# VH-VL binders against Uncharacterized protein y4mC: the designs that were tried, part 5

Target 1, 209 residues: Uncharacterized protein y4mC, of Sinorhizobium fredii (p55562)
Amino acid sequence: EDLSSQQQWPGTPLSRVEALAVLQTLNANLLSNASATLTLDRWCEAHRLAPPGSKIVAKHVQGHDKPANVHIRKLLHVGPNEPIVYRHVRLACGDRILSEADNWYVPARLTAEMNEVLNTTDISFGRAVRSLNFTRTNLTARLLWSPLPEGWDMSAELPVSSSGPLIPPPFLLEHHAVLKLQDGTPFSAVVESYTNNVLDFPAPLLYPQ

## First folded at step 6 (VH-VL; framework fv_teclistamab)

Design a39 (from tg with heavy chain L107G)
Fold by ESMFold2-Fast, scan of step 6:
Structure a39 (fold): chain C 209 residues (1-209), chain A 124 residues (1-124), chain B 108 residues (1-108)
Amino acid sequence: as target 1 above (209 residues)
Amino acid sequence: QLQLQESGPGLVKPSETLSLTCTVSGGSISSRDYYWGWIRQPPGKGLEWIGSIYYSGDTYYNPSLKSRVTISVDTSKNQFSLKLSSVTAADTAVYYCARGSRYFDWGSYYFDYWGQGTLVTVSS
Amino acid sequence: SYVLTQPPSVSVAPGQTARITCGGNNIGDKSVHWYQQPPGQAPVVVVYDDSDRPSGIPERFSGSNSGNTATLTISRVEAGDEAVYYCQVWDSSSDHVVFGGGTKLTVL
């Protein structure tokens, strides 16, 4: 019933800069690492979003099937008859959903063991396929929300007054990427949206106040 | 049964702001899968995209209209709205709201459900 | 600014095949969607992502997209197919949804 259970960041200019810096740190870490899952494992641990030792699990979302279209097939370098599996998952650290993701992958480019664990467990995709030593090609990265206006570091007017705490929307950041085997063969196309739970920890205390 | 319904004044005076609301029923606007857009059609002419919004508040606007357009979303009311400022007779059109279904990127979505459209006439 | 070009009109006899083109620079690299707008009605999507059909749209409607031209093909045309047809793409360089000018299909 308590809608204030989420950590609230103040709407002050300093807090807005801190929130943007934290969000851009997550953005940079996600863009510079092949596995979003492993980046979120580290983020969850570092910010104590769940009990120590918690790992990201993928919870399947029912009822939102998006079979691969011709453009996903082009991204994956497969013909019209190649089987593609669609996964719609929420990536959770403890009770907090940190990401919601669409994933189209080519099961023939995974091992039988990888396909088995993806079909039968809540293992995250990045963890299941870790031994492929894959690379990530980032296609787009977009900040869906900012605590400061665009151009704030140049000539845009800054918020003068705090009207209360920051109220981030449900999703703050979204990445589109293709995951590739060591030989460059694509095997997965992903859309990864990151929830406001990535900021669900106390705002940093900085000096001077 | 998903329905989109446009509402707002059918007559707007030149230089004023055109304001329309789209009410979504039979489905939630708070979905990662969909964008919500406004498209207009002047009498006897073709379709012109005005802009689209994601339920997070992230917006995309037609460059030719960007300085005059604001699209906003109210997830608590399951609605999204259009404001077009400084209107002229050239803004007379049928205005449609529509749901954009997405797959991979923000712009490759197609409009799978449309409202019935509402005629807005700009006249003194 | 990205532009889609459609012929303003196409005429076809009942039972024949209608072809409506949508021209754009390297349009084959984009996802093309097609809308049917009967007189006095809201548009309805008939083909999306170049060649996929929504549930309820007859198999007579098909699409293709390569190079600089996308094509909507309507086989065994019926009087009820008479409408204005619009193609649509996304231009990622300008974050812009682009519609073609529309093609009026007349069935005579």
Scores: ipSAE 0.460, ipTM 0.775, lowest interface PAE 3.0, mean pLDDT 88

Design a40 (from tg with heavy chain S108D)
Fold by ESMFold2-Fast, scan of step 6:
Structure a40 (fold): chain C 209 residues (1-209), chain A 124 residues (1-124), chain B 108 residues (1-108)
Amino acid sequence: as target 1 above (209 residues)
Amino acid sequence: QLQLQESGPGLVKPSETLSLTCTVSGGSISSRDYYWGWIRQPPGKGLEWIGSIYYSGDTYYNPSLKSRVTISVDTSKNQFSLKLSSVTAADTAVYYCARGSRYFDWLDYYFDYWGQGTLVTVSS
Amino acid sequence: SYVLTQPPSVSVAPGQTARITCGGNNIGDKSVHWYQQPPGQAPVVVVYDDSDRPSGIPERFSGSNSGNTATLTISRVEAGDEAVYYCQVWDSSSDHVVFGGGTKLTVL
């Protein structure tokens, strides 16, 4: 099913450049904004990935529990006994999952109302804590896939035009970040992976055909 | 439970390509949480990382071996494979496949499950 | 390339504490993982992310990491702890998984 929806982009040189440009636009937008949720809301709307007015919802994932280890506690500036909550969620826009995320946060650094909303609804983390006016420190950003080979702009051998479509893997991009309160206190550490659904729209037409 | 099993020829002639496959059972290769790697150990010596692959096909190779190594993944068969070209007697080793578990740091994984290892001897 | 230095061997009496060091430039800024390899067997992770233990590993195994030295500490050593121990880091500058040379723990 995912393969069929992801077969819309041709394997031509132009299409590969277009796909990379689009993916890097998403990458830049995510890195320049504090909230991944709000960036994905705008991305979903702009590329018509879901019916108009659709907003990101967080679907909880069971299994693979990851309690905070010593490194996460160091990132969050907390001692060994400070409670930390772990969330594993899929961020969906309509019927499309755009992101899968791990989030470790310090509930004592949120308001009681924020904790209640996070515990009782499918609200995304960034939306729930929006009023904290937090900042984001990006630690790592990785392209997990590229339609063009590494070094393509520096004399790398380029693939010939394919007779088939581009087939992106399930995840294309991943960011690691720490979210901080206005006074610089960290309150959340996140790992955010972005699915091939972020490219699930027809390849842009530069010329009428 | 999760098991990894190496397979391939135990004897390779000098200058040929060493080819091994790791079959994963009891768990899926198609997971954002894991990398899949090859580590080797010459007789009586220490561990040497060869390379790792993410199920998307993204690869990381030991710089000392990069010109001779190709790692590939086949998610439909739940397998990943190693090819090491132009082998010499120095490539004689036990070859392990392993799952790299990442917690937070994307590339800072540790190997939490290992295959039993397969001895590959390079000899004429 | 980044290098991890381990002593080739460490000997201890049963019931005593073994300390195995892993030296590396600014290794305290990296996450150190430790593997136990009993004779003729595949390695098993005993400590990850400097000081965390996998499920099933006894509390006698602990780790620390600061400055230029990481240490695996095995308290109340038992004969069954005899093995070669390897430290491992990820070197972000070269995108390379680096293993130490291994330390053979002998329980005399």
Scores: ipSAE 0.393, ipTM 0.739, lowest interface PAE 3.3, mean pLDDT 88

Design a41 (from tg with heavy chain S108E)
Fold by ESMFold2-Fast, scan of step 6:
Structure a41 (fold): chain C 209 residues (1-209), chain A 124 residues (1-124), chain B 108 residues (1-108)
Amino acid sequence: as target 1 above (209 residues)
Amino acid sequence: QLQLQESGPGLVKPSETLSLTCTVSGGSISSRDYYWGWIRQPPGKGLEWIGSIYYSGDTYYNPSLKSRVTISVDTSKNQFSLKLSSVTAADTAVYYCARGSRYFDWLEYYFDYWGQGTLVTVSS
Amino acid sequence: SYVLTQPPSVSVAPGQTARITCGGNNIGDKSVHWYQQPPGQAPVVVVYDDSDRPSGIPERFSGSNSGNTATLTISRVEAGDEAVYYCQVWDSSSDHVVFGGGTKLTVL
């Protein structure tokens, strides 16, 4: 979405390496922090993707109800009758959607105030539950796109020197994780996909042109 | 309503490339929630997965067919396509295209909508 | 390569319960999906993620998955349930969608 507003990176070898380095920096930052929201707040500010002071907001997506299946219930250590709430949201910084996320959480493991805020506002999940001081167990992390071919660092043939601008697909990264209370009790299972808007800034200038 | 329709030649000569296209209508191929796959069924036999593609172009192929298969996607036409090279009589089958719907693990998808299937016969 | 084993056929009288098994090493750790293929038609998903049903599939269809065996159970079987049933998983070790060989359900 909004691809026409994207800053296109050159398809040169240097630009491809820069794009991969930037993408892997985001990947590493997301994997090393419990809250994707806070990582995206910092990413948005650092890359000037929105006016200064903009914070991530969660825009609810209608028509995408996915009740928790048996595998999600196993991940959350709950029985078949335990209520689980599903949220499908787009995480936005200003006008840019940076992430689309599925979240299944156990409301009984949150406070009443947290549940109310999640039900009535556009607050992001990580921000709403921050006071739980939760930890994150990463289950999978997948790069959905790479500007360089698989095995590029081991002997794969590199792309032609210039082939026009890079055109990243709509989603670049996806993470699956379980969020846990400090005592190790799981309370949320998440699927987090990151859009090409995370690269929507000018290619880094590494030396004078 | 979502519909998937296979199209392509019903006859292919041995050693040539089998080429099929799946046209998706009533829904967008550009979605994080779905994979798009090809499954075949030789006459009187079971289902065999050929491969799947995400709208980003990421592909997964059956290891038994990987050296001969290419799946591609054209999001502007809302289509995805299959090419199977060096065909033999063993490749005679009904070919289905299908939408793979994921839940949590994005690769543990199930095929929730199928095309009607198209018979491809490999003969001289 | 990962293999799913199904019995080739199961026969049941109308109104009885049919049970179709799908065997695989540690299949209980995977998500199992089940497809119904009536003669001459495309497959239709009847159970996904071990035990969930798509909208429009009767409650007579249910699934379970534990250890090395997943089971599709069809209660109060009707003549219209006659079909070949396939189980399916994703094998993460080989990045492979694996189908069982199919079980023909005959309603006598």
Scores: ipSAE 0.389, ipTM 0.732, lowest interface PAE 3.2, mean pLDDT 89

Design a42 (from tg with heavy chain S108G)
Fold by ESMFold2-Fast, scan of step 6:
Structure a42 (fold): chain C 209 residues (1-209), chain A 124 residues (1-124), chain B 108 residues (1-108)
Amino acid sequence: as target 1 above (209 residues)
Amino acid sequence: QLQLQESGPGLVKPSETLSLTCTVSGGSISSRDYYWGWIRQPPGKGLEWIGSIYYSGDTYYNPSLKSRVTISVDTSKNQFSLKLSSVTAADTAVYYCARGSRYFDWLGYYFDYWGQGTLVTVSS
Amino acid sequence: SYVLTQPPSVSVAPGQTARITCGGNNIGDKSVHWYQQPPGQAPVVVVYDDSDRPSGIPERFSGSNSGNTATLTISRVEAGDEAVYYCQVWDSSSDHVVFGGGTKLTVL
């Protein structure tokens, strides 16, 4: 793949502020909605990251087995012998991977039909369990990259370079959360990391030159 | 087969900057599953965490060392590095690089693979 | 500043059970990891996430964590288990990796 063909944002001060604003908008939308999948569906369509009508699909990643530890079991309110299923998936919109996620869930808290769909299709977890009308408790939210330095709004020196484009690292944002049934019973613990593909669209043109 | 190897000068003068590099082979630094850290051990004493870095560049530093420490990562070379400024004799220690494995950031991580360690002596 | 307290030394006869404690305020709410450091060697993880073992570590090594004390238990102790053992947690309030002071296990 030719990396020079990607939509690179300028490294100017304005472009850096725009990138931060866009990234924080995604962050806020993800934190304020129960389903990351539905948020990414809307993000992909709004920024035209894939052909019209594309929906998020979960591509399974092999070779990354992470069995539930005692802390995940405490988060899920289950004992040491309760079965827990681990899923490692990449959430794709068209050919772009927007997220990579770890999910530990209690299959006994899902319907038989939900478990069957999760075992046999590339459906995303949030879509498969949507009818549970679950809620999300956010545990942590971390910005893994910022186009502006810490304290930029509090007198930290701003970058002056405008000769090179922004080169975001592979992951920009990460959330840890617990998903809960209507009665408050937890059924899934998730770690969701968001790729630099979430910014793979042309920088907004606010001050044309 | 994962291997971590420390490299850098074994002797540093007081007031200068200690600089070490960790080369990772048999595995990729570019992974969301791992942090990469530096731990030191003065002769005859216990382990002291210096700091860690995620391959995106996100860093965590020991508060007692934060003003003197910089950790950086170079994913193209599969390496990460430590710089410790204004060194004194108290900074004489074996320095280890290590891979930190995690499930949740708020629970932290454990170091599942360690380099052999490199002795750095601070002396004139 | 979060502090982990370990006894400086523990002695045990071959074939018996050694118990090494790691004390910390509400440590049961944290994830505790244990490292073995043989003389002149780099540390190796023997127990992680309170009670899980890495591949290659014998079943004789086990861990527990509740309240204010975490414990590394080594059953049927062998001479080769002689080492300094360190516990470790993450203090989320300060984003800090904290190590205990280490416990020298002597096999008589």
Scores: ipSAE 0.444, ipTM 0.772, lowest interface PAE 3.1, mean pLDDT 89

Design a43 (from tg with heavy chain S108T)
Fold by ESMFold2-Fast, scan of step 6:
Structure a43 (fold): chain C 209 residues (1-209), chain A 124 residues (1-124), chain B 108 residues (1-108)
Amino acid sequence: as target 1 above (209 residues)
Amino acid sequence: QLQLQESGPGLVKPSETLSLTCTVSGGSISSRDYYWGWIRQPPGKGLEWIGSIYYSGDTYYNPSLKSRVTISVDTSKNQFSLKLSSVTAADTAVYYCARGSRYFDWLTYYFDYWGQGTLVTVSS
Amino acid sequence: SYVLTQPPSVSVAPGQTARITCGGNNIGDKSVHWYQQPPGQAPVVVVYDDSDRPSGIPERFSGSNSGNTATLTISRVEAGDEAVYYCQVWDSSSDHVVFGGGTKLTVL
């Protein structure tokens, strides 16, 4: 799948502000919810990125085995011999990949049913473990791309109006987080990158009706 | 096998801009798992990080050099480049390009592959 | 301004154990990486994430990191281990990759 393909937004100053506002709305929604999957379900439906009723599915990426290092084990409060499972997935809504994620989790902290579903289906992690009623500790959140320069609201030189479209890079946003059981025990460490397909809809029309 | 190779003029005049390119072979720059960095070493001195770039164009710069440094990436050529403006004799160093490998903590990456380095002398 | 402090030099006899320290405020809370730079060559990572070793690096190389001091340990030192060794961390307060000043290991 082509992660660079998307509906093009104009490069005008207004369109740049619109794109930044939309991207920051996604950022805020992702940071305010424990499950990225459920946030993406809502985003996909609200922006009509796939047919009505479509849900996020996790497409496993092979060839990216990253066994947990000492840092990840510290984040998960586990010793050197505790089994940790690594998942590399792309989260898709219909034909659009919205996210690519690394996930290190402690299978002993999940139910047997959760582990089986994660191993045998395209279920997303957040959906599979939903009944844990987990919380999220966000460690980092970063825009990888901005349609406006840093300091744009504080006298930074603004880009000249462009007749060409915005061309966002493949990934726009990345979060690092630890997911915790209700008692505070960590069970998953995640790196979640969000693709330019999150903007794959027409630029908003901001004229009075 | 992955190889990194620095290229650019070995002599730059004071006050001009130092310009170097790193060509990556045997691997793709377009990966979310890696940063691409520049490190320099003045003769007889230690290593100093200049900055790093993600293939999306997102950059981190050494605060001491930030006003003079620009790092850019060209994914179509599998290259990334360094521009250091207003150079002085203090900028004479061997310049290395390197791949930064990360696991979870994005910015605690280590440099797992290095170019051979190229000596840049700042002299009139 | 985060600073990593290394001794300028360490001398050891062949077959003995060399210990190279890297001092930093609360460095035990950071991930420390170690590089070997033989004379006239590019650096090579020998230990990353405090104690992990890249493929091809002998088990004689090991690392630890606790409190205010990280340590690179080289057991059964060989003449070919002569090099300058650098520690490295990321300083999140300034978004800065920080290298130590380097330690020259001399095999007597």
Scores: ipSAE 0.341, ipTM 0.719, lowest interface PAE 3.3, mean pLDDT 88

Design a44 (from tg with heavy chain S108N)
Fold by ESMFold2-Fast, scan of step 6:
Structure a44 (fold): chain C 209 residues (1-209), chain A 124 residues (1-124), chain B 108 residues (1-108)
Amino acid sequence: as target 1 above (209 residues)
Amino acid sequence: QLQLQESGPGLVKPSETLSLTCTVSGGSISSRDYYWGWIRQPPGKGLEWIGSIYYSGDTYYNPSLKSRVTISVDTSKNQFSLKLSSVTAADTAVYYCARGSRYFDWLNYYFDYWGQGTLVTVSS
Amino acid sequence: SYVLTQPPSVSVAPGQTARITCGGNNIGDKSVHWYQQPPGQAPVVVVYDDSDRPSGIPERFSGSNSGNTATLTISRVEAGDEAVYYCQVWDSSSDHVVFGGGTKLTVL
């Protein structure tokens, strides 16, 4: 539903540094692991974003299909007539939507069983194709929001404490990647955006403004 | 349905700053799928891209206009705005705001919804 | 900076096929989008990402893109297709949205 975070972090300099450190930890973990789903499973559990034992589920977003364009086909090393399936999903842990993702994949490069579970269940893509032992080639990684100004660690002045809490936008982080089989054949192109719900837990070592 | 509407003065004096706002209704500006852009069209001439903004505040400007252009976004009001400084008669045009829809390559977007356009005349 | 070249005008009889070209160096390596602008109206996208069509746009509109030329093809042309047509790309070398000069389609 609403992608806004319910937890408020103070706007103090220390809280801003903590928020950036947390976001960069998530960023590093996502970039270092082939499966965003499995990284989010661990993130949800570690930060108590849902009841213990909750796992990421993929909720399909209703709306218009986004058929693969020529550039996606070039990324996937397929011709104009090769079937490509598009998935638009929100990855949720309990009631918290942590990610919204676009995925274009080549069903001929998956097993029949993988295609069947992707077509008939709310399984996440990374979980469904786990046995492919795929690798990830990251093309772009971008923070969409920062609690600290550019160059804060060099010479930029830190913001003075605000009168209120941090107000992050709905999406904080986005990755573009190509997923590859063990032989290097690409089988999926993904755009993965991460919501402000990834920060929906109490700021460590809260400091008054 | 999604609607974009330009607003601002239809007459600006030479050397002043042209200021326009685009109000978005029926859809959220805070979406990962979209850029928000300004395109102008002088009377009897073709389309010229001015610049685009992502809801995060990232901006892209036409190099020929970059020194005079600022585009900003206000996600709380679901609006984005254009300021063009030091205007001359050559800046007389219909100004459109538009939504840029992207696929995978986040900078390879097309404009799928356009405002109706607003004529801005630069004259004394 | 990158330049897109379109013919200034194309004339066709009703029911015939109109082809509007968009020339650019290695344009086949880019995504090309096409807009229709009827007189006095805002542009409407008719083809995006070389060959994809938005919902509501008739199948008579199609696109192709290879080498140095992209083409918008309008089959079974109707009087209501009269408009100026613009091609558009993103130029990654300058981070610039580039429009062609426009082609006025006249249905005689």
Scores: ipSAE 0.225, ipTM 0.667, lowest interface PAE 4.0, mean pLDDT 88

Design a45 (from tg with heavy chain S108H)
Fold by ESMFold2-Fast, scan of step 6:
Structure a45 (fold): chain C 209 residues (1-209), chain A 124 residues (1-124), chain B 108 residues (1-108)
Amino acid sequence: as target 1 above (209 residues)
Amino acid sequence: QLQLQESGPGLVKPSETLSLTCTVSGGSISSRDYYWGWIRQPPGKGLEWIGSIYYSGDTYYNPSLKSRVTISVDTSKNQFSLKLSSVTAADTAVYYCARGSRYFDWLHYYFDYWGQGTLVTVSS
Amino acid sequence: SYVLTQPPSVSVAPGQTARITCGGNNIGDKSVHWYQQPPGQAPVVVVYDDSDRPSGIPERFSGSNSGNTATLTISRVEAGDEAVYYCQVWDSSSDHVVFGGGTKLTVL
């Protein structure tokens, strides 16, 4: 389990503001793009989280099965007997896991070739189904952790400076979305959680260069 | 088998803070799939949700109680706790802690395991 | 505030079918969960996501949800089913768990 190791940021007020700004930048980039994989490719490269040229790889998590419930079938516009495939993957950049995702999809709404590649390789879902030219409907987006208190910009008292580092929990933000074909037919429901490894780089410089 | 157990004072004076702790055994509070909740039930009345917490510290609170409620988590002790400030006789209730299960989103959110409940009486 | 409306009581004879309703504006667009609370005990989930049953809950318990009404159906009712039943949804407008007022099922 590699989700707990990371470069530590100071617990100062400035570092807390910087960490929140960085997290919200990632959040905005993820929400503005259909492909989480592409956003994470760019994030990994920009923050040097892995050797140059590293690309996101989707590693299947074996032995963790969440069957589709009535709610997921409703979201996907399918009846109780329609096959739904569940994928649990970790998106890794080099040795760092940046995201853990649950994906329920309707294989009948993909091509046979897409199903084959999803069943036999470590390809990311968004990459495998790219030619569907799908759209994304974001249902929820939530910061699971904040370095600053609610209302910090509106008069809430800020934490005093500490000598201790920030200790982000394993997951920092989570998105829930439905992916739809060009005609509006839903084909996938996803839950995407982003790990503290997205902050595993040195805090921004305190001085202008 | 998962078990939840409420603990804390059974009597609180008006204007003071009600404090309860839920101890989780047979399973880890540090799980991606669950928010942990507090629900109360005044004598002879229905269920009222107070709030829920993720092991990261992320919280959701009942809007009607938000100004008086704080829920916290201690992952090292496998516990989460409730503080309700400025109590009145209207806060007399059985208080339950529960595990809230989510697969996809909050529409799926339901409580699959409950503690036995603890009666808290607000009286001078 | 989103409100769920349940009848305060329902009476049924043993072996018959009990139907407990939960009314809410466009509740069919939400997922409804149902809890059984026997006298003096903690609630137990009996139906979740409109119609799914937890492990250990008999097939006699079923649910449906459409339009403005969700229904918990208990077929071949037994004396041990006597309890207060609560429906529950999530209201996305205020990020709030909403419970119905409860229905006392009496088995006469």
Scores: ipSAE 0.555, ipTM 0.814, lowest interface PAE 2.3, mean pLDDT 89

Design a46 (from tg with heavy chain Y109P)
Fold by ESMFold2-Fast, scan of step 6:
Order: structure tokens, then C-alpha cells, then sequence
Structure a46 (fold): chain C 209 residues (1-209), chain A 124 residues (1-124), chain B 108 residues (1-108)
């Protein structure tokens, strides 16, 4: 199957509504589930973005280290001396990077085994800590791009059909969240950006003619 | 080293559109980590934020200016630009472009690199 | 329309400590950034995220933020510290970068 590029989505009004609906479906699924990794596993399989059975892996990005600032420490309910680990990863399904994430977590709130696998493998954070049965508090959810202009459902001018294909930018959606243990103790603060590869499948055909 | 440089006409007539460009060198505007902003300062007064843009085209605008402001980005030229329509004498100011850091705290950027500023006078 | 209040001016003797305040409702829940603007020059960030310093900024510059007041503290003040200082926050309710009115620091 040919899931070649975002260029497959035409710039027609219908296609723009379809792209927005798909993007908002992903947004809603991410916001309603504690684990972005598990949501992306399902998204990848459902849209056939990688060979059957592919699972999200976290590819570590080396280089820029972002120490936790005072607000991240407040969000995590930790003092200035509590160790916090910064993790920068790209979440990939096969060859497609679906997300790039910054994660600040309190290793003392994880098990020793969880810390070991996070330090030594390409396991995603959500998968490594899944047994904590954590909850998610979403603080910001923002579309970084929209196929339709602000106010399109009111009085904004709609793009014309012959504008050419949709050209989504590298990142389409961003979430800021705090992950919490069952007792409400926070253990991770995340910034999760979702790439245009989440739309890298053929535009839905609503009239099959 | 990263540098930002404003350019554009120093004199604009009332009712016309003020147009400025910021050229970024020594670093890529196509970065997940940064928004790029415009801040102005009328003579003898304080700083006023105009707006900021992500390289995707996502924008934030000062609510008091939103109806007159458009910020755009050209990643191929490593530039971003400001258009402010229907100018009056109150728009006379030094205009700065700046890089806003997207450090994690709910898109609360601080501006870590600034251009030298360009004076735009609305007169005639 | 979130408002940041700064005193218009602060005077200090060389070698002493200057304290510049930035008042705002529940400002302690926000990230406060501080800028130094020497006469005729572009602003330079001296403190960000309440208390962090950019590389190259002396340890004499520090910040705090709690309740309704953020404070920029400059220890062992030098003549070269004369500038207008601005605080800045992000108001998430209006998606607005808000600057204070500025405080002119005079070293007497």
C-alpha cells in the first residue's frame, strides 16, 4: 500500500474538513488516554503506517539537555534538590516518526526495574511505566496547524479547491501534561509534539466514485 | 552565533501598512524549540509585545493589536515578517524581533536573542 | 488584561543590593522573566523562569517569585547595572505576553 506523503491530501474544502476531523480524532484520543504511546500504537495499526504488528519505539535524541525549571519542579511536587531525569525522544512506528517529546520525570517515583529499562533500552516511557496505572492531567492542547482557517464554521473565507495539495508543517499538534500515580502524586511532566506523519495515509474517500 | 536583524522602511505614512522583516543567521528558524516574536517600544515608553510565530505558521497576537497584525514566516529564507495595517502616530516605535524560547512552562517564552531594533516613524 | 506593576525607579549605592519588584495577581503561579535594557540598546534577558540565569549573566543577578510579587535582586551593584529593568509573564487566559512598565535603576 502507498502511504507515501502528506501531499496525497488534496486542498479541496472537503479534504480540509476530513483532515481536520482526522486530526481532531487523534487529539481527542490522546487527551482521553493516559498513555500517548498506546494511543499511537493503535493509530499506527489502524492507518497502516508501518508493517502489521509494529509497535512504537522511543529513539533517544542526544544533545540538548533541558534541566527542569522551577515550574516543572512545582508541577512535580519536588524540591530544588530532588533528582529529575530529562528524556528527549522521537516516537517511531516503523520508519515514521509520529511524535517528538520532552519528558522530565522523578526517578525516585518509579521502580528500579523501570529506571533500568528506561536507561538501557529503546522502550517508550508510557510502555515502561504502564504498570503504574497512571493518570494524565492535560494542561495545554494546541493545534499547531489547521487545514481550515480560524472561524471557518462562522464567517471566515474558505480556501478554493484549486489551491493545490495540503502541505502540513512538520508538527501539527502539541500537548503539555503531568502524569500522576494512582494516589495523585505527579511523576512526569511532558511536552508532546505530533508530526505530519500522523496524516501520512491516503485521504478518506467519502464518495467512492 | 545566532543573530537577528530587522529591516524595512523607517518612515510610514498614516493609514498605510508598516512592513518589517527579521533575518535570522547562525541558527535555523525551522526549530521545534522556538517561537519568533516582534516587540515594540514607543519613544520614552515601555516594551509592548506584538505577536509571535512558530515555523509551522502558528501565531499568537497581542489582543489589542490582533485586528491589524499579521506575522508570517519564510523558512526557505530563514526570515519572519511583520505587517501592521492602518498605522497612526501611536505606532511610532522602535521595533525589535526576538527569539522566544519554548522552554517547558506552558509556552511561556522568554526572549533570549534580540535584534538591535529599527525605528519606524509614522508621519507625513 | 493582566497587569504587571513595577516601581518607576529604584536608587542604590554602589556595592549595595537593589531589589526590583513586579506585582501581579497570583504571579507566583506564573513564570517571570526579567530583562535589562541599557540606554539606547536592545533588551537582554538576565533572569528567566523566576530564578534561572542565562549563560554569561553574573551570579549577582537572582530572582524569586511567590504569591503576588516577583523580585529581581542585584547584589553588589555596579555603575554598569544602570538600565531600565522589565518583568514579563505569559497570561494563558488571553494568550498574551505581558511586560511590566519598567523600573529605572540609578546607581548613585
Amino acid sequence: as target 1 above (209 residues)
Amino acid sequence: QLQLQESGPGLVKPSETLSLTCTVSGGSISSRDYYWGWIRQPPGKGLEWIGSIYYSGDTYYNPSLKSRVTISVDTSKNQFSLKLSSVTAADTAVYYCARGSRYFDWLSPYFDYWGQGTLVTVSS
Amino acid sequence: SYVLTQPPSVSVAPGQTARITCGGNNIGDKSVHWYQQPPGQAPVVVVYDDSDRPSGIPERFSGSNSGNTATLTISRVEAGDEAVYYCQVWDSSSDHVVFGGGTKLTVL
Scores: ipSAE 0.600, ipTM 0.833, lowest interface PAE 2.1, mean pLDDT 89

